# Ledger of designs, part 35: VHH binders against Protein DOG1-like 4 (DOGL4)

Target 1, 232 residues: Protein DOG1-like 4 (DOGL4), of Arabidopsis thaliana (Mouse-ear cress) (q84jc2)
Amino acid sequence: MSKMRNLVEEKFLEFYESWVIQLELYLHQLLIAHNNNTMSETELRHLISKLTTHHKAYYTAKWAAIREDVLAFFGSVWLNPLENACSWLTGWKPSMVFRMVDRLRKSRVVLVEAQVKKLEELRVKTKFDEQKIEREMERYQVAMADRKMVELARLGCHVGGESVMVVEAAVRGLSMGLEKMVKAADCVRLKTLKGILDILTPPQCVEFLAAAATFQVQLRRWGNRRHYVTHS
Below, E stands for the ipSAE of ESMFold2; O stands for the ipSAE of OpenDDE; V2 stands for 0.75 times the mean of E and O plus 0.25 times the DockQ between their complexes.

## First folded at step 6 (VHH)

Design u28 (from q46 with F102I; framework vhh_6qgx_2; at its last look DockQ between E and O 0.87; V2 from the best seeds 0.00; counts 0 for: pae O 9.7 > 2)
Fold by ESMFold2-Fast, scan of step 6:
Structure u28 (fold): chain B 232 residues (1-232), chain A 124 residues (1-124)
Amino acid sequence: as target 1 above (232 residues)
Amino acid sequence: QVQLVESGGGLVQAGGSLRLSCAASGRTFSSYAMAWFRRAPGKEREFVAAISWSGGSTFYTDSVKGRFTISRDHAKNTVSLQMNSLRPEDTAVYYCAAGSEIYLPTSADEYDYWGQGTRVTVSA
């Protein structure tokens, strides 16, 4: 299992580094588009589609990897300590993106009342879905202190093939629970992204995606700079 | 699994109107975008119109903008295309499609499910 875990971590590290490089290239294109009022709706839609396809590729790779080793995503080796500190269930907290949406209210491309109402409805639904997942996480943490888990930990202190097998089965059950929880959180992320882009016009989508990508790229740069200086 | 069935095709004179409907079975496509594509004899499949999963966002090809209106009924799991001011160049087989992409897709290769098509003929 350790050998398989090492391979999962190494493969996803390689994937993620390449994925971030491509994200920075798309961010550059989004910033050019945002500052250029001459781009057609078709051109803007093509750019938005490239970025959303890029995000879909991330979740496709992530879900394949968590099927093999979900624990690799808790304290990920491909993320710096700042990125890990800002993670909510192995990724961005869905409600956080509404702060970026709020910025559009004061941007060059102003939101109309109908959009503001739809975004507020989506925000409320997103927070509700987050709360449901947080309750599941609380139940999961409480289960770790449950009598059965305490008894399994006690059994693990005693050497024997039978106790080892029982502990391994329990650990597999816990990993499966985390996999379902992470996938549920990712589904809320994708639903939130899909909902926001559905409400916004193509120019507003470009501005929103540029803001989100800028934050992600800058958070990585800030964390890498501080970590490197500390360990240099 | 989603199955799409189109209806409403027929023969109409230039300047006339026609309404196409697409019914989705299985009722498991509330998160899917819906679109209409068309293919004239000897031509490639062309995008016509799309509507997002919520019905809140629509997109039309320039040649039909202002003449065609796409709409969806979530309760009936149907998507409709109201075609007004029809022209002979609108003559084609019209296909209904459903897609699961994050952003409203306009390319045929981004759609997962397809109907068999309904024929529309516009006489000069």
Scores: ipSAE 0.578, ipTM 0.824, lowest interface PAE 1.4, mean pLDDT 86
Fold by OpenDDE, look of step 7:
Structure u28 (fold): chain B 232 residues (1-232), chain A 124 residues (1-124)
Amino acid sequence: as target 1 above (232 residues)
Amino acid sequence: QVQLVESGGGLVQAGGSLRLSCAASGRTFSSYAMAWFRRAPGKEREFVAAISWSGGSTFYTDSVKGRFTISRDHAKNTVSLQMNSLRPEDTAVYYCAAGSEIYLPTSADEYDYWGQGTRVTVSA
């Protein structure tokens, strides 16, 4: 069912498709770097910088888009149902990356005690920040359901040009609140990522980034395959 | 917008020490990785040292390892470079830089803000 895509959705979809392609290319480089122990620290850092720049570009584009229409990111049309189901406030849940780090530790990554301690501190902080945002979201939902939604419903019963303008204004008000929450969530994501990369050595960073990119790419692939099977 | 102002440069004899300081303006100091670069006469600007936004990680070019120490003070919004065992080849204009990247970059083009530089001269 071809959901009528608005202009923001169309533009961001195009951007995201290109962005994912580039991510796959970087993933390949990360995997090579991880498997080839001959790369210098400088070379590894350069690769890490490329990835961080790439992620920065994503959030730059996202924040520009959410200023225009934050609602487009709730039920993102550029994501498959599986990707959307795994999303927390329009992106990955910050605390999830610690589970990823734990998995790496169980496999082959050796962390020193000081790193483990710092990671635990960061984990606690990240969880606290997530909970804070969730509480705000709950407050927002209650407030909006009680007042704004009733107003919107009431206005929707009136057929006329003035009514449309009022409804649009109300929707904009709702969108502003959502935008703030999305930005707050993104800040936690970025801080968490910065924290992890600050704690890890360059080789460990490469491994972590490779794992993260792999997860993202595979989630997309698996979701796409399932979607085609269920709708074919 | 972040303004950076370097200080502490001067003339020193080989084997001597200097401490450079960079003062950053603004409330977002903690969001930036900080770095020192240097440009010797007739040479291109080169990376010297960097410190992460938290101060938890540092990185040095090989030629200064064991001699230079980068540190930052969040309360004062400053980054410092302690230079020990100075050599004539360390003679350069030293620049402070701030970058918003989530990891420590070594390329100059990845830093967003720069100071005007402070001159360090090491005599033989």
Scores: ipSAE 0.006, ipTM 0.264, lowest interface PAE 9.7, mean pLDDT 86
Fold by ESMFold2, look of step 7:
Structure u28 (fold): chain B 232 residues (1-232), chain A 124 residues (1-124)
Amino acid sequence: as target 1 above (232 residues)
Amino acid sequence: QVQLVESGGGLVQAGGSLRLSCAASGRTFSSYAMAWFRRAPGKEREFVAAISWSGGSTFYTDSVKGRFTISRDHAKNTVSLQMNSLRPEDTAVYYCAAGSEIYLPTSADEYDYWGQGTRVTVSA
């Protein structure tokens, strides 16, 4: 459901619906490749490249849209409530992808010791980068609260009417800081994805990408079915 | 914005070795997959080798596997192609390329930045 949409929300909703449809088509190809052992390494690499290009296209569109309205990506109209509930700074928490990697380790796909070591190093680095972003967000929020108190004291607005100028400055500062943090989070997501795909073999990459796409598609399907049933 | 400059080309006897180098400018060098392509006279540009952004994954065309080694040095912002056991059919202009792709592409259309090329001639 949408109550009110601005131009950014309308454009990105249309983009995202098309983007998810294409992701579902790529998921079909990933599942065929996973279940069919006759594809060459070159063919597997082409499929993996199409998936990564598709994800790059998402971030290209997203970064253009957040320049105009970053707040549209907090509680997005193109996502159902379940999808929004799973978001950390407008997307999956970067370290969550290691749930998919852990699934590979428990499946018929065997990771060699060198891969396991590199994946653990990447997991630690990803967690460290996440914590850095969380601390930067916390420092930003504290700094904004301190500046708000200073501005209110300077204007003498602790008693009396509403201070529109202080509120407008706080909102502008929040929006600018949120764009920076969203981009930083997206960079961690992309760096983590790049790292995982660099460590895994092409067949393992296909299984990982299939698991990730399945999770995203199923969250959309389950959230829509649950929402519809709840309101019926 | 990335600028690529190749070096190390020249004339070498069959069976010899040559090391190509590609210097990259820009702080985002470590974010790119890097590749070497080549064009022999009268032929289309063909893929030779690629290396991922981290250096952890490499891919080679079949005709050069076991003879050529691609590597990268993040401190010097360079990518290199060590070419051993050279054959006359390796004679070509070699191009360094950089892509802004997350994963390792093998088609020339998927690379955004190109050097001017360095000539390698292998004599019988």
Scores: ipSAE 0.012, ipTM 0.462, lowest interface PAE 8.9, mean pLDDT 81
ESMFold2 (binder alone), look of step 7: mean pLDDT 81; pTM 0.842

Design u29 (from q46 with F102W; framework vhh_6qgx_2)
Fold by ESMFold2-Fast, scan of step 6:
Structure u29 (fold): chain B 232 residues (1-232), chain A 124 residues (1-124)
Amino acid sequence: as target 1 above (232 residues)
Amino acid sequence: QVQLVESGGGLVQAGGSLRLSCAASGRTFSSYAMAWFRRAPGKEREFVAAISWSGGSTFYTDSVKGRFTISRDHAKNTVSLQMNSLRPEDTAVYYCAAGSEWYLPTSADEYDYWGQGTRVTVSA
């Protein structure tokens, strides 16, 4: 039995490909804005708003999709193997964005002392929230291997009809738990991104968003250049 | 859900001062960015000032920069606009707005909740 893409996977693949194309267009605009120091604050804020709206659209679509099939986001068909390998609970690891902030701080971007302090406070808070999610994931993995679940899996192997319904109910329950956990991780991502943008000035926001989009686009391009090697 | 009620509008002479206040109801208000917009007679609604959800970032339209100050009190769920050195062109109905934005927006379309407005008239 070959595994075909389900409707959720096909729909999100189409959405994601369009979303990435638009991200590349916004990245181009961010790089022009960064290199052209003549843009007004109002113009910069409008561009930043386009990017934040674009990211919000991603999470709106993602949360609708995970409600239907959360497992589609583990080993996603719209991501190449490198992108999937770099994923932390179906997305980017929140604390990793501070590496981009640190690099900007060491460039021509002049961060004032108050901003540095607020960014460090946010980093600590993000790490704390991240660890909380990781503990929930560990509890989820333990629940998957729990005595009751092992017994349920055994019943699914050699009891007809009845066991299929019982197994399906248990799998649905586990999927609901996984959906809650993915949404919790996404909330940490959104709070972290929102916090960083709140602390930075509009020119600094443009540099940060450009760095983040560049990394995302380059990671996709690096993974897509991997030669197809058939296991002989 | 958030409900916004403005107060503090009135009639002042050019060079005078007014303080506008916006009281918000709703448990999650502290997570919202807040802004003031105004609509002058015969004109469209325009951005005046905004303050981020944390209160750490503010933005002002160029015509009010240095004259107006936006602030928020999370404990009282209020946002204030201190208006100094008022000019006749500041005459408008002033609206308080709240939005769950990742960044501090200047577009009216990005704010989810609006007050009914408070009238400010500045005489020459």
Scores: ipSAE 0.034, ipTM 0.507, lowest interface PAE 5.6, mean pLDDT 83

Design u3 (from q46 with A33H; framework vhh_6qgx_2; at its last look DockQ between E and O 0.01; V2 from the best seeds 0.00; counts 0 for: pae O 12.9 > 2, placed apart)
Fold by ESMFold2, look of step 7:
Structure u3 (fold): chain B 232 residues (1-232), chain A 124 residues (1-124)
Amino acid sequence: as target 1 above (232 residues)
Amino acid sequence: QVQLVESGGGLVQAGGSLRLSCAASGRTFSSYHMAWFRRAPGKEREFVAAISWSGGSTFYTDSVKGRFTISRDHAKNTVSLQMNSLRPEDTAVYYCAAGSEFYLPTSADEYDYWGQGTRVTVSA
């Protein structure tokens, strides 16, 4: 129902705006910690925990919302068009996060050989999981298209309310399949993030989280500026 | 849901060693960060050591660094604390804890499950 989608979109828009504001505040703290050598390991771990708790809160809210309306997360009203265009199954692509790790490696921070080996193993596993989801999504989309084609052919023989019911059933089937795929993608995202933070030292985790938050903020700012500059 | 049972405590002379063990029951042991906390007579529970869910990250309080080693065995569902060069100030009840937080916590508030404790006494 269009009213349910509007309600879910309204609720998540409010949540997301607040969530991004808090992310920007945490980014400020990460940048101070990155440039400051007075923080103890305990203090750094506390800051990292705040960031991971913040990300966990996002997924908790998201999974509740996709139960009601997964389609709201494909072309989201709380994201600008650039942010939406950069999404892979409603979020950042897990394998691409390793480019941020590569940028850390090119900075003044040196990763030891054991960390590099573990990160490569995680990269391979992440890519494998990603590809499995992509293959499953393709199979699902083909199967759903075949189902739709059969029901559209049958609609050519029907009059009135039966065509509405068939269309609604097809949409429900798509929604259930999409919910499954979005949750699977989110699980890969969470496993990848959890793995990276476990391999990196606390100072390196601060640098990684700062880079990730900076990219997200820049993507939002760049997309908004292009929208206002090119709009007439 | 998760039950933790410590063992290996006892009386030890200063400079000696002990190995504490914590057996975990539950199918999701590999998902939990594990930690040891201790409570000395008349003091509050304090953090000693933690090991991440994967075993890839460890953290120790300063007073035990270099003397204590935390490890985990996923096949046996156990966490161990090897305690070397023991001092009288290490005398305490040692508690095993498990937490499901995303990132390895060092505060007691962030651990969900606790054992009953095992006593360690280090005599001068």
Scores: ipSAE 0.247, ipTM 0.669, lowest interface PAE 4.5, mean pLDDT 83
Fold by ESMFold2-Fast, scan of step 6:
Structure u3 (fold): chain B 232 residues (1-232), chain A 124 residues (1-124)
Amino acid sequence: as target 1 above (232 residues)
Amino acid sequence: QVQLVESGGGLVQAGGSLRLSCAASGRTFSSYHMAWFRRAPGKEREFVAAISWSGGSTFYTDSVKGRFTISRDHAKNTVSLQMNSLRPEDTAVYYCAAGSEFYLPTSADEYDYWGQGTRVTVSA
């Protein structure tokens, strides 16, 4: 029964563990490429393509999983509590990735003025898309307090075949709404990544992807650490 | 689906110029990376130039850098290849391609849609 209830969680946990291991391998390749400066543009583009294909694979698997059980992605069992605490609508907050881009401005790999302008335009657009989703989430949360939901909750307290059917229909509707919002958020994430990579040169893309992967891997490691205060 | 139709091919003398155009129809052109590939007699398809979905990023094979310029017009759903200082070794059938990959593709296997090709002959 527990397995039936958590089947999506079990399957995605197996997928995610393998996906993170491969991300760490790609991070190693990105760091070598960044430090050596010996790779051709063609070689750098191939490496960037491997990383972006890897991220695409994540969203392909995620969208298949949320069609089965979107709630598995709220408080995910494959993420530690710190990773879950840092999540915005089941993933990274799109606008926050620009903090990693800001690091490039202070790097030896200098951003030209035209790139800075395009990145600022993308940041503003990303924030706008993000706010639209936040308004949708607010409407969804308010709908939980609507008269219909209050009545359904009341009916659920009086367990019977008819009440069960009505509650099940409502829960399916809620799940579909969450799935739509999660996919919308993921589309903003993918558009933001695609936009950043389009603006940056291949060496800058390698540095950006290395920074992003490093942060993701380190956040996981920090959250997996033992309690800070040790008592013997 | 996306259909691609090339035009502008022809016969030109070495040192001359040609402008190839590719007209896209069907699905949203603006979401695709666009590229030009060429195939010389008896050889495999080789990459020539690519332009990203936004038009903000371009990539050229070394042999055409400084001579060829790729551009796109979102309003007309066209991608163009301006070929200057043409050489006999540029003689080939030129193909327009559209790709939906996340990052600007550089290999033929990463492009989803292809035109029928337009012939370019550069006489010595």
Scores: ipSAE 0.560, ipTM 0.824, lowest interface PAE 1.8, mean pLDDT 85
Fold by OpenDDE, look of step 7:
Structure u3 (fold): chain B 232 residues (1-232), chain A 124 residues (1-124)
Amino acid sequence: as target 1 above (232 residues)
Amino acid sequence: QVQLVESGGGLVQAGGSLRLSCAASGRTFSSYHMAWFRRAPGKEREFVAAISWSGGSTFYTDSVKGRFTISRDHAKNTVSLQMNSLRPEDTAVYYCAAGSEFYLPTSADEYDYWGQGTRVTVSA
C-alpha cells in the first residue's frame, strides 16, 4: 500500500538522499586513506573529523524531524524494506558495530591487548544500554495495549468534539514517549561510536569508518536492487 | 550467485606483458569487491590484487607493486589485471574473485565467488 508521504517524510527524504551521496564521497576518501599509507596522522584525523561531523549532522536533522513527526521514522519511506528490516528503533542497532570491529580484528588491523579490553568493556556497556531501552519499549507497548488505550480507541470511533480531544491528547502523549525512546537510542549509538573511535588509532578509525560506511551504502544498494524501490 | 569467467592467460617471455580479464554475470557486480589470486605449481593460492566495489581503492601484494594494475569497468561488469614486466615467478593459474565484506579483503576465505582460473606462463 503506497502510503501518501507527508511533508516531514518528503523533506527528510530529500535530506537523506543528499546525506547518503555525501557519505559515499567520504567513503571513497576513507578507502583511499586506508590503502594509502602516505597520509599523515593529521590528515587522517581530519578525515575522521569530517565523518563524525557528517554523522552528527544526520542526527541533528533527524531530531528536528522527529519533533514534528516521530512516527515518520517508524517505517521510514526513505529507506528500502531491507534497510527498514535492519533497523532498531529507527536506526542501526548499537551492538552491531562490534561485529565490524571483530571483522577488523580478523583483517590487517592489529589491536593491542589494552584496546581489546576496552572494546569489550564498551561492548558490555552498549549491550546494557540497549537492553535498558528495550525494556522501556516493552513497557511502552504494554501501556499502549492496556485498557485505557482501548477505551481511547473506542472513543475515537465516535465523531465528537470531546472524544477527538481525548484521542489527540493520547496520540500526542504516545508520540512524546516514542520520541524520547528514539533519542535515547540515538544517544547510545553516538556514545558507542565515540567510544570506538576513542579506542582505535587514527588508521584503525579510518578502516572502521570505511567498513561502517560500506555496510550502509551496500545495504542500501542491495535493498534497492531487490525491491526496486526508487526514492528520487 | 555470481559467475566469474577469466580470460587472457597464455605464454609470455620474461619482461613481457599480459592483460587478464574477468567477466562477472548478473546485475550485482557493483556490490562486490573484486580480486585476483594466483596459485603457482606446488604452492598455495596467494593474493595478488584487489579493487573496491567503487573502484576507488586498490591493493597489491608487494611482489607485484609497480608492475601490475587492477581495474574494473562497471558498465561491462569486468575486472582486469594488467601485468607488466612479468617474471618467471609470476607463473601461475590466476583466479578472479568477488567478495562482499565491509572492507577490502586480502584473504581468499573472505571472497564468496571464484572463477575457474586462467593459466599464465612466463618463460625465462
Scores: ipSAE 0.000, ipTM 0.252, lowest interface PAE 12.9, mean pLDDT 86
ESMFold2 (binder alone), look of step 7: mean pLDDT 84; pTM 0.866

Design u31 (from q46 with Y103W; framework vhh_6qgx_2)
Fold by ESMFold2-Fast, scan of step 6:
Structure u31 (fold): chain B 232 residues (1-232), chain A 124 residues (1-124)
Amino acid sequence: as target 1 above (232 residues)
Amino acid sequence: QVQLVESGGGLVQAGGSLRLSCAASGRTFSSYAMAWFRRAPGKEREFVAAISWSGGSTFYTDSVKGRFTISRDHAKNTVSLQMNSLRPEDTAVYYCAAGSEFWLPTSADEYDYWGQGTRVTVSA
């Protein structure tokens, strides 16, 4: 009925819960900064740096965890069903952040033509990198089907130590390939985030990061309150 | 359409408390995120607090955090702002706002419907 959590899942669940609490605290600081135009450029850059460091801490913890058990990130127990349904290769879809950038076009702070051009170039590049990873994942899934077929054929012929070694090798190969693919996706995420922040001014960065954090926090809240909506 | 009516404003001494209420029209209130904004004499409109449509997320400006509490009552179609430890600098007209989108809860642009405002005066 219920699946037991493994040690990697338990450890990352504890990490993620703390990480989200800190993200909500940073979101409140971003919203205050956005509402208050008395903050200096230095103060805004410091706040942006805190968010950047926070996101880097997430990927540091994630990459350590996927090295131990990458499959924990496919159907993560620390995410609710809505968050899992919205995941693309164990995280946010890079091109989706440009919807948040489009929000800046409605804001009081106007994007200059040079920024619009650079953001459009980055959007195209991000979509290209995203599609490349999708094609690589499709090729990987085909290769895994072939490996499973070979493994099943061997299991049909031999029962014992040789069969066990073949299964272990196949599982290790699967995990290594998935780890590589997840890291490639995460690299596109980090490059996209860095690219946007490099193009935007500090006040625009604050607005962008606030929009991104708000979406992440609200998606989590909506998913967690799904039962209340059903039963209220 | 949604109509918002604020109540509970008045005169209070520094250190006192007031509870503001905002009543929404008879349409389904649970579909809307709600916020309180204020405008002091000679100042621009400032964000105070916001609550998501589900009540699961709340946001506060730093100057009121720990002193003010935003809450909502789905049965009564109301959002309330409990204001404690009031200071003279809290003197303002307080506005209730409602919006279906909640990307930047501190941004006035997120809110499509606004009340007429209720005046809060905090004397020294």
Scores: ipSAE 0.000, ipTM 0.111, lowest interface PAE 16.5, mean pLDDT 80

Design u32 (from q46 with Y103F; framework vhh_6qgx_2)
Fold by ESMFold2-Fast, scan of step 6:
Structure u32 (fold): chain B 232 residues (1-232), chain A 124 residues (1-124)
Amino acid sequence: as target 1 above (232 residues)
Amino acid sequence: QVQLVESGGGLVQAGGSLRLSCAASGRTFSSYAMAWFRRAPGKEREFVAAISWSGGSTFYTDSVKGRFTISRDHAKNTVSLQMNSLRPEDTAVYYCAAGSEFFLPTSADEYDYWGQGTRVTVSA
């Protein structure tokens, strides 16, 4: 298919490449902190804050970009095919981060019973919110097929000034609906991340963020070197 | 306009108590970490205490731990600092700050919204 990219895709590709490079630098700092028990709580909190600010910057840039072209985030050109295959509604599936939490149960830093209970409550809530969004997306797809898409197909056969304007309005309407769904999914992601970090101690937050960043960076490296992905 | 307004400062004798309050207007900070910083004459702004967005996590600088208690009221959009067993070295202008929606930071550069400050003087 066409390899042409629009301006939104080009701008976000540049942003994302820089964002990932900075994530790798933060991952290096997280790994040093995890292996160094001499860091103060203040130093750990500063590092965790840098990571959360970095993630917030991603969503700020993403929401600006999807306002212009939400479809750029479905099958994104700045993600490799493996990263795209692992995507759920333009990003990570919120419940999957609890796999990183499960690694903390096997770490040197022990979770207390109260934390385990709160994390399980958050896991259940996150799964419920995911299912709500999945049902809304199914309703969106049905509505798109039964109404606006049929109308767009009919209008596309009548190339005239007014017909073109009506098609543009209908396409913009569909895009706005999809943008709203993507933002809803991102809100679940951010609430899940925020909830986990609130439950964990600073050393546990460092371990969690290191595990999550390691997975993200490694997935990108495996996909970029797909000649090494032998048994997929 | 977004504003944080501190109140409750004043003159108190060593060993006494004061309660500082910070009221937010123009925006709800229910999803933000809230903190107290202080600046003594001739010194840099120093972290005192912080409370997470949920109120479930708090952090204190060593010199005030056990003496100061930070709390928040989400319904009133306020954060409070209960200061007990005050010492002359606690004399400073105290500032309320709001920052990071995700985590509880302790560095001043990580807070975006600041109050004008309220003066606390502790007599020897």
Scores: ipSAE 0.350, ipTM 0.710, lowest interface PAE 3.4, mean pLDDT 85

Design u33 (from q46 with L104F; framework vhh_6qgx_2)
Fold by ESMFold2-Fast, scan of step 6:
Structure u33 (fold): chain B 232 residues (1-232), chain A 124 residues (1-124)
Amino acid sequence: as target 1 above (232 residues)
Amino acid sequence: QVQLVESGGGLVQAGGSLRLSCAASGRTFSSYAMAWFRRAPGKEREFVAAISWSGGSTFYTDSVKGRFTISRDHAKNTVSLQMNSLRPEDTAVYYCAAGSEFYFPTSADEYDYWGQGTRVTVSA
């Protein structure tokens, strides 16, 4: 929203653009692996490892950036409006990935009953962890309207230096609360992704990762195309 | 300090069995994938077996599949390799490795923590 981007936003924008380009290259490799059906299990595990390392790199960069400015991740300048509209606590909603897992039932390598049971157990746990974070976010939003926050907002209307300092301290406290919640949400995302990959066979992992990457890449393209067409 | 310590190596005759154990100290590795690698005299380090963070998924190199079984005990923070129907070509120093919390690769250069190794000799 601001005309002047801060250093965190500029640095992460550069990182994210490069990260998405590499994701598209990995997606190409996943689609070749999925269509060819001649790769060894060792080769498939190596490809899956490259994708998981790539996702870990994203969260490493994100958590470093959030320590400096968590608010940059709410309404991010490196995401188009469609991507921002689809975000749940600065990223994908963990339970939504099970919709992509459901597509594996129509793959050439179908899920066995033991996998279906483990995936259902993971889905239930993921939904529980997700709801716990949603309750914390609700408490955070309610706290913003409590008597203490109202008092601090009123003090912020004064032009005196001491009132400004008190308001700045309160804003720092609020940002630390958001950082904790975003990291908790990211931990649920990583545990969910890790859990799914642990349950699936390597061909199923490739298919799942291809579906997830395809959705992410297409969502970005749809949002960017809409913006271009609107301004045409 | 994080440390992996292997045990259980020794000398056995072809067709025999050995159980290798790897104990992690300093930190818990319950969220890490664990693997066994081996290095025969005059050869490079090669992948043997891996187990996921949960113990729910395992992977073996073709030459040991059906003969070796990898398992883990989260309470004891250990990973074990049960080696059955041993062959002279299984003679090597066996290394325990801990890798990414996310997935288990088969390349040695992608594992972050390593033990010093335990020697296994299989006589003909």
Scores: ipSAE 0.137, ipTM 0.585, lowest interface PAE 5.3, mean pLDDT 83

